# VH-VL binders against Vacuolar protein-sorting-associated protein 25 (vps25): the designs that were tried, part 20

Target 1, 194 residues: Vacuolar protein-sorting-associated protein 25 (vps25), of Dictyostelium discoideum (Social amoeba) (q55gd9)
Amino acid sequence: MSNQVFQFPPYYHKEPFFTIQPILNTRKKQFQMWQDLILQYCRYYKIYELDINESIKSNSVLFNNEKINRKLSREALKSIIDDIIENGFAEWVDKEKEKEKEKDKDNNNNNRVLIMWRKPDEWASLIYKWVADCGLLNTVLTVWEIQNGDDSKKQEFHQLNTTILMKSLKVLEKQSKCQTFSQDENVGVKFFSI
Below, E stands for the ipSAE of ESMFold2; O stands for the ipSAE of OpenDDE; V2 stands for 0.75 times the mean of E and O plus 0.25 times the DockQ between their complexes.

## First folded at step 11 (VH-VL; framework fv_pimurutamab)

Design y5 (from w5 with light chain N53Y; at its last look DockQ between E and O 0.72; V2 from the best seeds 0.61)
Fold by OpenDDE, look of step 11:
Structure y5 (fold): chain C 194 residues (1-194), chain A 120 residues (1-120), chain B 107 residues (1-107)
Amino acid sequence: as target 1 above (194 residues)
Amino acid sequence: EVQLVESGGGLVQPGGSLRLSCAASGFTVSSNYVHWVRQAPGKGLEWLGVIYRGGSTDYGNEFTSRFTISRDNAKNSLYLQMNSLRAEDTAVYYCAREGYGYDWEAFDIWGQGTMVTVSS
Amino acid sequence: EIVLTQSPATLSLSPGERATLSCRASQSVRSYIHWYQQKPGQAPRLLIKDASYRATGIPARFSGSGSGTDFTLTISSLEPEDFAVYYCQQYNNWPYTFGGGTKVEIK
């Protein structure tokens, strides 16, 4: 895949875009635009988790535009993320899961957010369709095969975040389209033909 | 009254250069986003480029090598430097202000345009 | 770049008639589209912002609708001064692009 660089939308180059607008209607539009940008960016690079503190400290290009010398404050980014969460396109990563990974020193505030440019039900549909198209219904697949298998390389859900994938599989389970089970330190999935 | 006034258009030979001017009144150019848009005779509108409040610029891919946008804050004016002009550059050239706030991303003020003719 | 296709190219109508103009995007531009009116020998004039919001001073007979890829400008009852060329423009993707325009002419 040609190392294409993400192309930022025109409003990314506007100074007011990086300042929270005081007028409610203008702010709503601004937040929608940020949501769109964040989701597009994450989709493009297959980023499923964002750390707010790290994004600010590292001067992420997503939130820091050097061309116009503007960047989002941590507070602004948090407000935007809260809006994205409210709209159902993100959720906070559980602190308990963070304890298993690198102990983020700032114990006091949720800094990590799961980004979902597609909702679990949408992913579920894509995965099920793929399984059906491949003739793998009524067979057992591992979560690893879905994420990392050669057969899924051309699929959008290739290398999908495990948390999102498991949520998606739960949707399918509720629909009686699959059943998950533990298998050799991995998760197996049996997909059913309905 | 808020307005933009273009000037500097005229007849130029292929390969020649021309600088257009856009004078603003009623608002400060350096506090706004101002664009250049052109329209060939009997054709549609074509976006050329923009100068941002901070002074940075962006261009359409086709124009980056030949066109340069600049401004003079003291004169409250915008400029379009055009080099290596071609017959296909024949058009009316407009400067337009992009509003912000309630008028996000929309061209709310236009100049009257200045005609550029590239011909041998 | 995003291509905006306007249809029809020409619309011939009489005063008092309803005009419906279409703008189709090659990909989704969400609601980030504007409409402009241009009369002969004049610069374009902003009509509709963000698909559906009338600009300041624009008569109520002008309305816009649509999202994603399909957009419509409607003139409920044409006035003599409404005979002009209308352009759609998107700002969702870089670079900014315009449609080819629809000419509304008197029948």
Scores: ipSAE 0.522, ipTM 0.810, lowest interface PAE 1.1, mean pLDDT 92
Fold by ESMFold2, look of step 11:
Structure y5 (fold): chain C 194 residues (1-194), chain A 120 residues (1-120), chain B 107 residues (1-107)
Amino acid sequence: as target 1 above (194 residues)
Amino acid sequence: EVQLVESGGGLVQPGGSLRLSCAASGFTVSSNYVHWVRQAPGKGLEWLGVIYRGGSTDYGNEFTSRFTISRDNAKNSLYLQMNSLRAEDTAVYYCAREGYGYDWEAFDIWGQGTMVTVSS
Amino acid sequence: EIVLTQSPATLSLSPGERATLSCRASQSVRSYIHWYQQKPGQAPRLLIKDASYRATGIPARFSGSGSGTDFTLTISSLEPEDFAVYYCQQYNNWPYTFGGGTKVEIK
């Protein structure tokens, strides 16, 4: 395949796509179409985090179609992101901080969003399979080796966002398939055979 | 009544040119997305291109160099200019309107088509 | 571009029989597929939207199913007016593409 830039779907070039639709069933279709577009775009460019305010301010091509002179409002984009989060394909950055006891009105926690075109469960399965295929069960790897090592260069998780990687390793820990530990600001991981 | 009517088809020699017209009634072409689709005799449907509300166009990969879609808003009409015609361009040519809302990306109104025959 | 492969090319059945038409995409098109009916000498008519939703005025004997790469159009009990060619169309990826069609002949 010889794609030089992300190829937008046909519906990206239609003005109604950029205005939240008033009829519920039409809006559900619109929101599914936006979810699919956002996840595909982010997967194509390996984008793991979106900043809503910056995306709007910078006229990001994902949300601003110059050909038809239409862009999402900030409120529309936030509504679409909320739906993606409800479906489990995104989450607010620092959401866990707010759950930990501190209430901070100065922090714009509903602005940066982690994009998970693969959920942590799926990443976990890919990583575990790779470890097994490389004969690395019952050995110790670093998180750096998983993200950046020569042996992972062909894998989709090469250079995976660290927050998503750690979530994925926690999935494996709950399944008793690995154990993580810290040493000298490094994180080590031992993967177990099952 | 919402309607599309194609015209301008006929017999053309290879290498020739032809302009097809698509007249719309019951709706405004500049507020809609109108496409050209063709069908060779006994064959399937083939998407050719679209004109957007703002007047820009996109085409199927094989048609970019020979076919041009244009619009005359005052006449509420679209045109398909076909150049360097070949025998393989023999087909019925349709214009089709794209639907709104739940009908997004569906062609809900079609003309009856106009036949173009390219014979050497 | 996305190739839609329809099978069988021709389906010869008697009135009252059940017709099953297949459309297979070269890669996932999710549920972003429409079906059209085209009777001889006529323009296509929208039949099924988004894999499974009947367009306005389409009889209940028509139904669609599938997602991803494999889609099915079913006519539960063929009527004489159902003699036509049926096409699938995808809009998941640019450019729009149609399947090659399935001709349903009533015998």
Scores: ipSAE 0.627, ipTM 0.841, lowest interface PAE 1.6, mean pLDDT 88
ESMFold2 (binder alone), look of step 11: mean pLDDT 89; pTM 0.900

Design y6 (from w5 with light chain W94F; at its last fold request DockQ between E and O 0.73; V2 from the best seeds 0.80)
Fold by ESMFold2, fold request of step 13:
Formats: sequence, C-alpha cells, structure tokens
Structure y6 (fold): chain C 194 residues (1-194), chain A 120 residues (1-120), chain B 107 residues (1-107)
Amino acid sequence: as target 1 above (194 residues)
Amino acid sequence: EVQLVESGGGLVQPGGSLRLSCAASGFTVSSNYVHWVRQAPGKGLEWLGVIYRGGSTDYGNEFTSRFTISRDNAKNSLYLQMNSLRAEDTAVYYCAREGYGYDWEAFDIWGQGTMVTVSS
Amino acid sequence: EIVLTQSPATLSLSPGERATLSCRASQSVRSYIHWYQQKPGQAPRLLIKDASNRATGIPARFSGSGSGTDFTLTISSLEPEDFAVYYCQQYNNFPYTFGGGTKVEIK
C-alpha cells in the first residue's frame, strides 16, 4: 500500500501549456487539456471550490510549475475557467452578489468557482442508487446523514459540497424520486420508489 | 530540412553498457522535447523517456534505474546511456521529436533508428 | 500504466476494401490518442491526432473516431501503399504507451 499524490499529465511539463496559444486550433486543444487537468486534480483532492486570486497568490502547484518556472497568468486562468463554465463543469459562486446594479463597479470581477467534475444529475444518480441499495427508500434521511453519516463513508459523495448536494437533490425532486423538507435545524429528505 | 540521426548501435553482451547518440539538424534540441522509443524485432513500440527544454528527464517505469538520457547543446545532440543490458533490450532504438501546437504529444519527426543486439 | 489493446492483430484484405482497426484502453484516455503507420524498415509516421484529426498530408480515406476507452481507425478503400502496421499511442498519463499494432496485409 503506498500513499499517492496526484500524477500530473505529460503536457503539464511543457512550457507552451502555460501560455494561451494564439492559433485557434491549438488554443482549443490547450483549453481542453486544462479543463481535464483541473477537473482531475480537483476530483483527486476533493476540491469543490477554487479561489482564483488565492490560487495565483499562493502559487498553487496546479497552475504553477516551479520546475520549469512557468505559471498561468490570472487572465489566462480566468479565460480557461470561463470556458469550463461554458461547458457546464463549473460556475461562479455568488455571481449575483458580484454584479451590483446601483454602483458603477466592475461586475466582471468573478473570483470563486464551484467545480463540478460530476454534474448534479450524475451525483443524483449515485445518491439514489446508494439509498436504494441500503434499503432506505420510503424512510427519512437528513442531508447530514447523506453527507457525513457512517453509512455513506465509502461513497464518493461522502462530505460532498453542500451546494452541489442540494442541487443534486433538486434534480431528484424534479424526477419525483425524493422530497426535501425542514426538520428542526436541518434538512430532511425522503426518497421514493419509482 | 528537419532530421534526426541515431548512431552507436551494435552487439553487446548481457550485463554490458552502450551509449547511443541522436544528432539533430534543422531545429534546436534545447528548444524542443525529444524522446527515445524502441521496438523489439517483430514487436510494438515502447516509450523509454524524454528530455525537456531545461534538461530534466522522465522515463518509463522499467527504465528509470538503467537508462539515462542526456543532451549536448553545443553539438545539438542527445544521448541514451544504457547499462545492465538484457536480452529483452534487443531492439531498434529511435529518437523522436514531439510536435507543437495542435501536434502536442505526438511524435512528428523520427530518426531511422539504430539496432542494438544483446546476446552472448 | 495504461494498456492499449489493438485488434485484430492481423487484418488480411484486398485493395479497395474497407479496413476497420480497433484500439481499446484499459482506462479512459479521453481523446488523447494518436495513430501511426509503420512500413517495413521505416520509422513510424504520424497518421491521426487526438482520435480523429488527420495529420498533414494524410489522405481523406483515413479517418479516426472514439473517445474514452474505445477507438477506431478506418481506411475507407485500401490502396496498395496502405498495407502496413498501425499503432495507437496514448498521452493521457505517463508513461506514454503504444498498442501492440494491427498488421494490414494483402489477402
């Protein structure tokens, strides 16, 4: 048994990867490579949110390869993140707060990004399958039990980001596979057989 | 014209050592990513390792202890030092340049190869 | 280490026939697959990039498809110069690996 660290792909070791490429076909390939790397890295370390400014300031190893003395600029990283968002694998956190209407401020200053290496419908399917496999249909669970309970500790959604978990339960609600409700100080959910 | 030319192959006894050369023309090796790849007779291709622009290297897992890639920028050449050779190291050895742009991670220029035979 | 399994090992066909060559990865390599053609006594030649994009100078009869674990190289109508060995190569992970090859030979 060995302790593993994330294994970077071959293209992480190449200087041109860290500079937005001017030729369109090359840039499309570069952006796909960055998307795949960012999603894999975040999945490996269970990173559900990236802070762009902090990632650059701290010289995060994801975006800064010290061995070759290359890192993404903030503008390059933002361009890559915008593309990932357009492809449906990320979204800005608190975007309504960052677009204040009554002040002449730069509302394009997005910084925190929710990373979705699995989309909410994929998480929804995993959660529903687990509930069914554990014989928990037609019983009430708390969101805390799904996220943190001993019975879910082997599941990828164990300690899932709460925002993503709630989005995933909403997908199941639309499919009539569960219903959420308040339970004192927390959220309960009942899963249905369909 | 862009070219790679391997040399230094030959017959060597098991346990022996051999140093292969790869001379480049038409491009600068220190500005590119150049790899070594081998092919045993009648078999497929096997990646050995790469030397990066800054001179650092990476190897296939089976080769990390026995093979060393190096570069001489003044001669625009790279080398493969092979130690503790075994019969299964018998192969044609190629150097190959990695493409750039939309050809990233593809081997776009190959040498003709040099044959290494390991037998007693 | 990612294993690429090519099938069939040998494909015996006549000029004018369609050739279909398979490459399967032991885990997802996304679209990070290249194809090479190798004739006897020669170094490999880059044929298809990133599963589906023909390299410069490659005729339109060559096409590639697939993503994830299953990839296909198709030669729509074999020409005499197409009888060769074909290899797939992945770059999703170190180490780079190649398939074992498919030999396309005259029937």
Scores: ipSAE 0.763, ipTM 0.899, lowest interface PAE 1.0, mean pLDDT 89
Fold by OpenDDE, fold request of step 13:
Structure y6 (fold): chain C 194 residues (1-194), chain A 120 residues (1-120), chain B 107 residues (1-107)
Amino acid sequence: as target 1 above (194 residues)
Amino acid sequence: EVQLVESGGGLVQPGGSLRLSCAASGFTVSSNYVHWVRQAPGKGLEWLGVIYRGGSTDYGNEFTSRFTISRDNAKNSLYLQMNSLRAEDTAVYYCAREGYGYDWEAFDIWGQGTMVTVSS
Amino acid sequence: EIVLTQSPATLSLSPGERATLSCRASQSVRSYIHWYQQKPGQAPRLLIKDASNRATGIPARFSGSGSGTDFTLTISSLEPEDFAVYYCQQYNNFPYTFGGGTKVEIK
């Protein structure tokens, strides 16, 4: 992973960016900017899940700018995340599926969010194109091969979050472009030529 | 009336130094984000740097070593110190303010500029 | 840095005609692009904010569109005072960068 440091956009260095704006139109723009920043940051570091509480507690550089002594409150961050979810670029992670450690049992509030800088249909298109380009249509691939295979190393979906990948494959299934099936401890995917 | 007025331009020899001034009226410099932008004769606009509310600065990569932006709050003015001037630094130099709200990334107020000529 | 390429370099038109100016970014700048108008001997003037929003006092004949890498400034019907140089500018990434400009001149 190239030790390249993420470059924050100019507005990240502006104090008002960290204060929820009271004017609706301004706030809308602000939230769009936060969405863009969050998605860009997550894309850069291939972060697919964010923990709101952890992000605040750890003083994540994404939400805490020490140079200007500004940071988002938990409430502000949650509001921003809610907006991102509404826009279809994030989803709350269901607690039931994650054996989350015993300690956070008390806060019934969704705290973990799945970040999708690309929508499942976009990922689906990229994956299908890759399969086609590689001449792998009408063959079977595993989800693991798509995520971790050497052949996918140069693809943006390399190491894609499993939840997102599965959502993307479902999109392709609806398009009759693939079929998923259980194969031992893995999920197999047969891609079809249209 | 909100206004920016640049001054200090003139003729300077290569290798010389020059300090430009930008005087603000109608608003407080220390409460705003103010930029320097230059334009060579017959050419486009080039961003030089910005001074933030806290007094910190950012520059274009090619200017970090030679140019310094500062301000005097008492005078409600900002400055551009230019060192080791080159012929290619010949340009009109503008100071520009960012807008308010989330228009702050837009340069809504410009000075009339001051001409700097670097020539032997 | 993000390179903004404006085309055409020069646009020769008559009053009343429609002007279409292009600004292309070397990478996505989302909607974080502004347009400025500059008349000879004057400082630039903010024209369009965030790709499509007219600045205060800007006539309705000016409009902006686009997202990502391709942006367009349109003047629906050129007025004599519209003959000027137009610059696009991005603030998505440091450093701030401007396009090379499009000169709208009288045919």
Scores: ipSAE 0.877, ipTM 0.959, lowest interface PAE 0.5, mean pLDDT 95
ESMFold2, look of step 11: ipSAE 0.746; ipTM 0.895
ESMFold2 (binder alone), look of step 11: mean pLDDT 90; pTM 0.912
OpenDDE, look of step 11: ipSAE 0.799; ipTM 0.919
ESMFold2, look of step 12: ipSAE 0.758; ipTM 0.900
ESMFold2 (binder alone), look of step 12: mean pLDDT 90; pTM 0.916
OpenDDE, look of step 12: ipSAE 0.875; ipTM 0.955
ESMFold2, fold request of step 13: ipSAE 0.678, 0.736; ipTM 0.868, 0.889
ESMFold2 (binder alone), fold request of step 13: mean pLDDT 90, 89, 90; pTM 0.905, 0.900, 0.906
OpenDDE, fold request of step 13: ipSAE 0.875, 0.872; ipTM 0.959, 0.957

## First folded at step 12 (VH-VL; framework fv_pimurutamab)

Design k1 (from y6 with heavy chain G101P; at its last look DockQ between E and O 0.83; V2 from the best seeds 0.81)
Fold by ESMFold2, fold request of step 13:
Structure k1 (fold): chain C 194 residues (1-194), chain A 120 residues (1-120), chain B 107 residues (1-107)
Amino acid sequence: as target 1 above (194 residues)
Amino acid sequence: EVQLVESGGGLVQPGGSLRLSCAASGFTVSSNYVHWVRQAPGKGLEWLGVIYRGGSTDYGNEFTSRFTISRDNAKNSLYLQMNSLRAEDTAVYYCAREGYPYDWEAFDIWGQGTMVTVSS
Amino acid sequence: EIVLTQSPATLSLSPGERATLSCRASQSVRSYIHWYQQKPGQAPRLLIKDASNRATGIPARFSGSGSGTDFTLTISSLEPEDFAVYYCQQYNNFPYTFGGGTKVEIK
């Protein structure tokens, strides 16, 4: 847990930022500003998933500025999230699990969102470079070692969300740069020279 | 016509105080974000601070102890109270409005400025 | 605090020439840069918003480009009224900061 707090940008302190703007060009910039803020905030606190309904219910400081009595509406937040997904920086969590939640009053729409301030191909490149730089090509690593091992401690992917990590390894598999396999309850990965 | 007019500048001694005024016309100051910006002779622009719609304020780091921004909604005006003035505070002082809805975080309307000279 | 470094400090050109002004940020400011023009004895005027979009009433000869840390203001063919000082301003991070300015003067 960090004792340092995220420093919000100037536009967070102003009422129009929290109301979807009617002028198209103004709204397009507003949505870019929200995308950048959401990605920065999530990167700062290493938040890989947002729960839209819980964020609204709990009055999350990301979307609720109590000092100016302004809160992003659920509809506005969903619109902003849809835009972030369209731009490739977020995606809905497992559709099968989300369909189960459709019976839930709180979840009439998709609700849990993976936040990817780096896309899986970018994470993949960082991981592969690190493996090569550490002389770990042609050896077997576990997913746990990549996420939590002492050797990855300084890397941004240290403690990366497992779902995003597996998506990133799948990118490398399709490029023939690694192969994953199961070891009891663990997932192993062997990385290959190019 | 939208306009900002600064006043209250003049000659003041080091260590002294001065209160600048910024009168707005053509728009309501309490529904907008209005800033103070200064410019020393022959130098660039320096942001001083802002007053928000609710009346709270933020300042540039070196100004928080000496400068205070306030607002009088009935007069549609802002004020800059400057204390413990120094020679390096010699500048033209502008008030400037943000350009919503077209110009996120830009200063689209400026006053003509008022000159403050700090000299013995 | 984000430092904006403008170069050159002075650009001496003749009417009709192309002017290219640089603004470099000490860290990424994305596209959150505005440009202002200031003529002697006058207040600044908003010129370019968000790196590349001309403000209302600004002639087409003015254009802006860039993202991240490197930004450029271009005046395609200088007019007599364009000889002024130009400032960039960022709003990516609080506090707001301005560059030191580029003076465009007649050769």
Scores: ipSAE 0.790, ipTM 0.914, lowest interface PAE 0.9, mean pLDDT 89
Fold by OpenDDE, fold request of step 13:
Structure k1 (fold): chain C 194 residues (1-194), chain A 120 residues (1-120), chain B 107 residues (1-107)
Amino acid sequence: as target 1 above (194 residues)
Amino acid sequence: EVQLVESGGGLVQPGGSLRLSCAASGFTVSSNYVHWVRQAPGKGLEWLGVIYRGGSTDYGNEFTSRFTISRDNAKNSLYLQMNSLRAEDTAVYYCAREGYPYDWEAFDIWGQGTMVTVSS
Amino acid sequence: EIVLTQSPATLSLSPGERATLSCRASQSVRSYIHWYQQKPGQAPRLLIKDASNRATGIPARFSGSGSGTDFTLTISSLEPEDFAVYYCQQYNNFPYTFGGGTKVEIK
C-alpha cells in the first residue's frame, strides 16, 4: 500500500472551518464540507466506522489541526455526524453488535457510527457488475470472497465492511439479483443473471 | 469600503528581484486569508500562494523556491517577494481576499493588479 | 494538480443569445468550483459560488450547474456588459487552479 499521505483540502487549514458557523446557510455549507472531508478521509483509509469519543480523545488529525490550533468539540462533531446520518451517509452502530466486542462494555452512548461514502445501492451495483464481468453469475460466492478474495483486490469494495456489504446484498436480493444463505461460518451468495 | 491596492510593479531584468505590496482597507489582513494571483498578458489566471491568519503560507509548487508572501499587520499590508525573476514571470499580479466563511474559499475582493515586466 | 479545462476557448454570440460555458475537471472536485468574470483591463469578479450559487449583486441571467467533474455556466440572455472572459476555479485540492478561460465575444 503506497505510503501515500492523505491530502487535506484548503479549507481544512482555515480556522473558521472548525467553528460551527452561526449563520444557517454558512453552517449548511460548512457541514457539507465536513461531510465531504470525512467521507473522503474514510474512503482514502478504508475506515468504515468512527468512534466520536475516541476520535476526540486521540486528537484525530481529521478533527484536530495542530498547525492552526483548532479542533472540533465533541458536540460539534456529533452535530456534524448527525447531519451526515440524515443525509444517508452514516448510521449509528447498533449496541447489540458491540456486545460481541468485549472491551467497550461501559459507555451506553451511541458513539460509533458506520461511515458509508457510497450508499448500499451503489455498492450493490458495483458488486453485481463485478460478478457479471467475471462471469460468475449463477455461481455461489462467499461474503469473504467478495471482501477478501484475490479477484476483488482491484475493486473498490475490496475489504468492504461486513455490515455495509450485507446491506448491499440485501438491495440485490430485493432486485432478485442474488440470494444469500448460511454456509458454515460464512454467508454464501448466489448471483443470478437478469 | 473594502479594497485591495497592489503596487511595486515595474520593469526588471531577468535574474532580478522585486517586491510587490498589497494594501488593504476596510478589513484586517491578519484576520483574513489573502492570496496572490497572476495573469500573463493574454493568458489565464494562475494561483501563486496564500497567507493565512496565523501568518503561515502556502504556495504553488512552481513558486515555493522563488516567491515569498509576508505581511505587515501594522500597515495592514501583504507582500510578494519575487526572486530570480524570469521572462515567464511577466504578468499582472493581483492580491485577492477570500470571502471566507461567508463565501467559502471564494475570492470576493480583488485589487486592480500591478504589472511586472521581466525583460532584458 | 487538478486541471480544469474550459470549452470553448472562444464563444462568439450576439446580445440576447444564450451562452453555455463548460468547465471540466481532471478529477472530481465535488461542487467546489467558483466562476469569475473578467472584463478587459479589470480584475476578475466573483460570479458563481460553489457551482450554482450567484454571488452578491450578480444578475439572475447567470446560473451555474454541475458536480463532480462537469460544470456549466449559463447566461440565459447576453447583455452587452456580459462580453468578457470567464474562469472556473476549484478549491477541492491544493493547489488552487483555474481553467484556461472562455472568451465570450460579440459576433
Scores: ipSAE 0.875, ipTM 0.957, lowest interface PAE 0.5, mean pLDDT 94
ESMFold2, look of step 12: ipSAE 0.769; ipTM 0.903
ESMFold2 (binder alone), look of step 12: mean pLDDT 90; pTM 0.907
OpenDDE, look of step 12: ipSAE 0.872; ipTM 0.953
ESMFold2, fold request of step 13: ipSAE 0.773, 0.754; ipTM 0.907, 0.896
ESMFold2 (binder alone), fold request of step 13: mean pLDDT 89, 90, 90; pTM 0.900, 0.906, 0.902
OpenDDE, fold request of step 13: ipSAE 0.874, 0.874; ipTM 0.958, 0.957
ESMFold2, look of step 13: ipSAE 0.756; ipTM 0.899
ESMFold2 (binder alone), look of step 13: mean pLDDT 90; pTM 0.913
OpenDDE, look of step 13: ipSAE 0.873; ipTM 0.954
ESMFold2, look of step 14: ipSAE 0.732; ipTM 0.886
ESMFold2 (binder alone), look of step 14: mean pLDDT 90; pTM 0.912
OpenDDE, look of step 14: ipSAE 0.873; ipTM 0.954

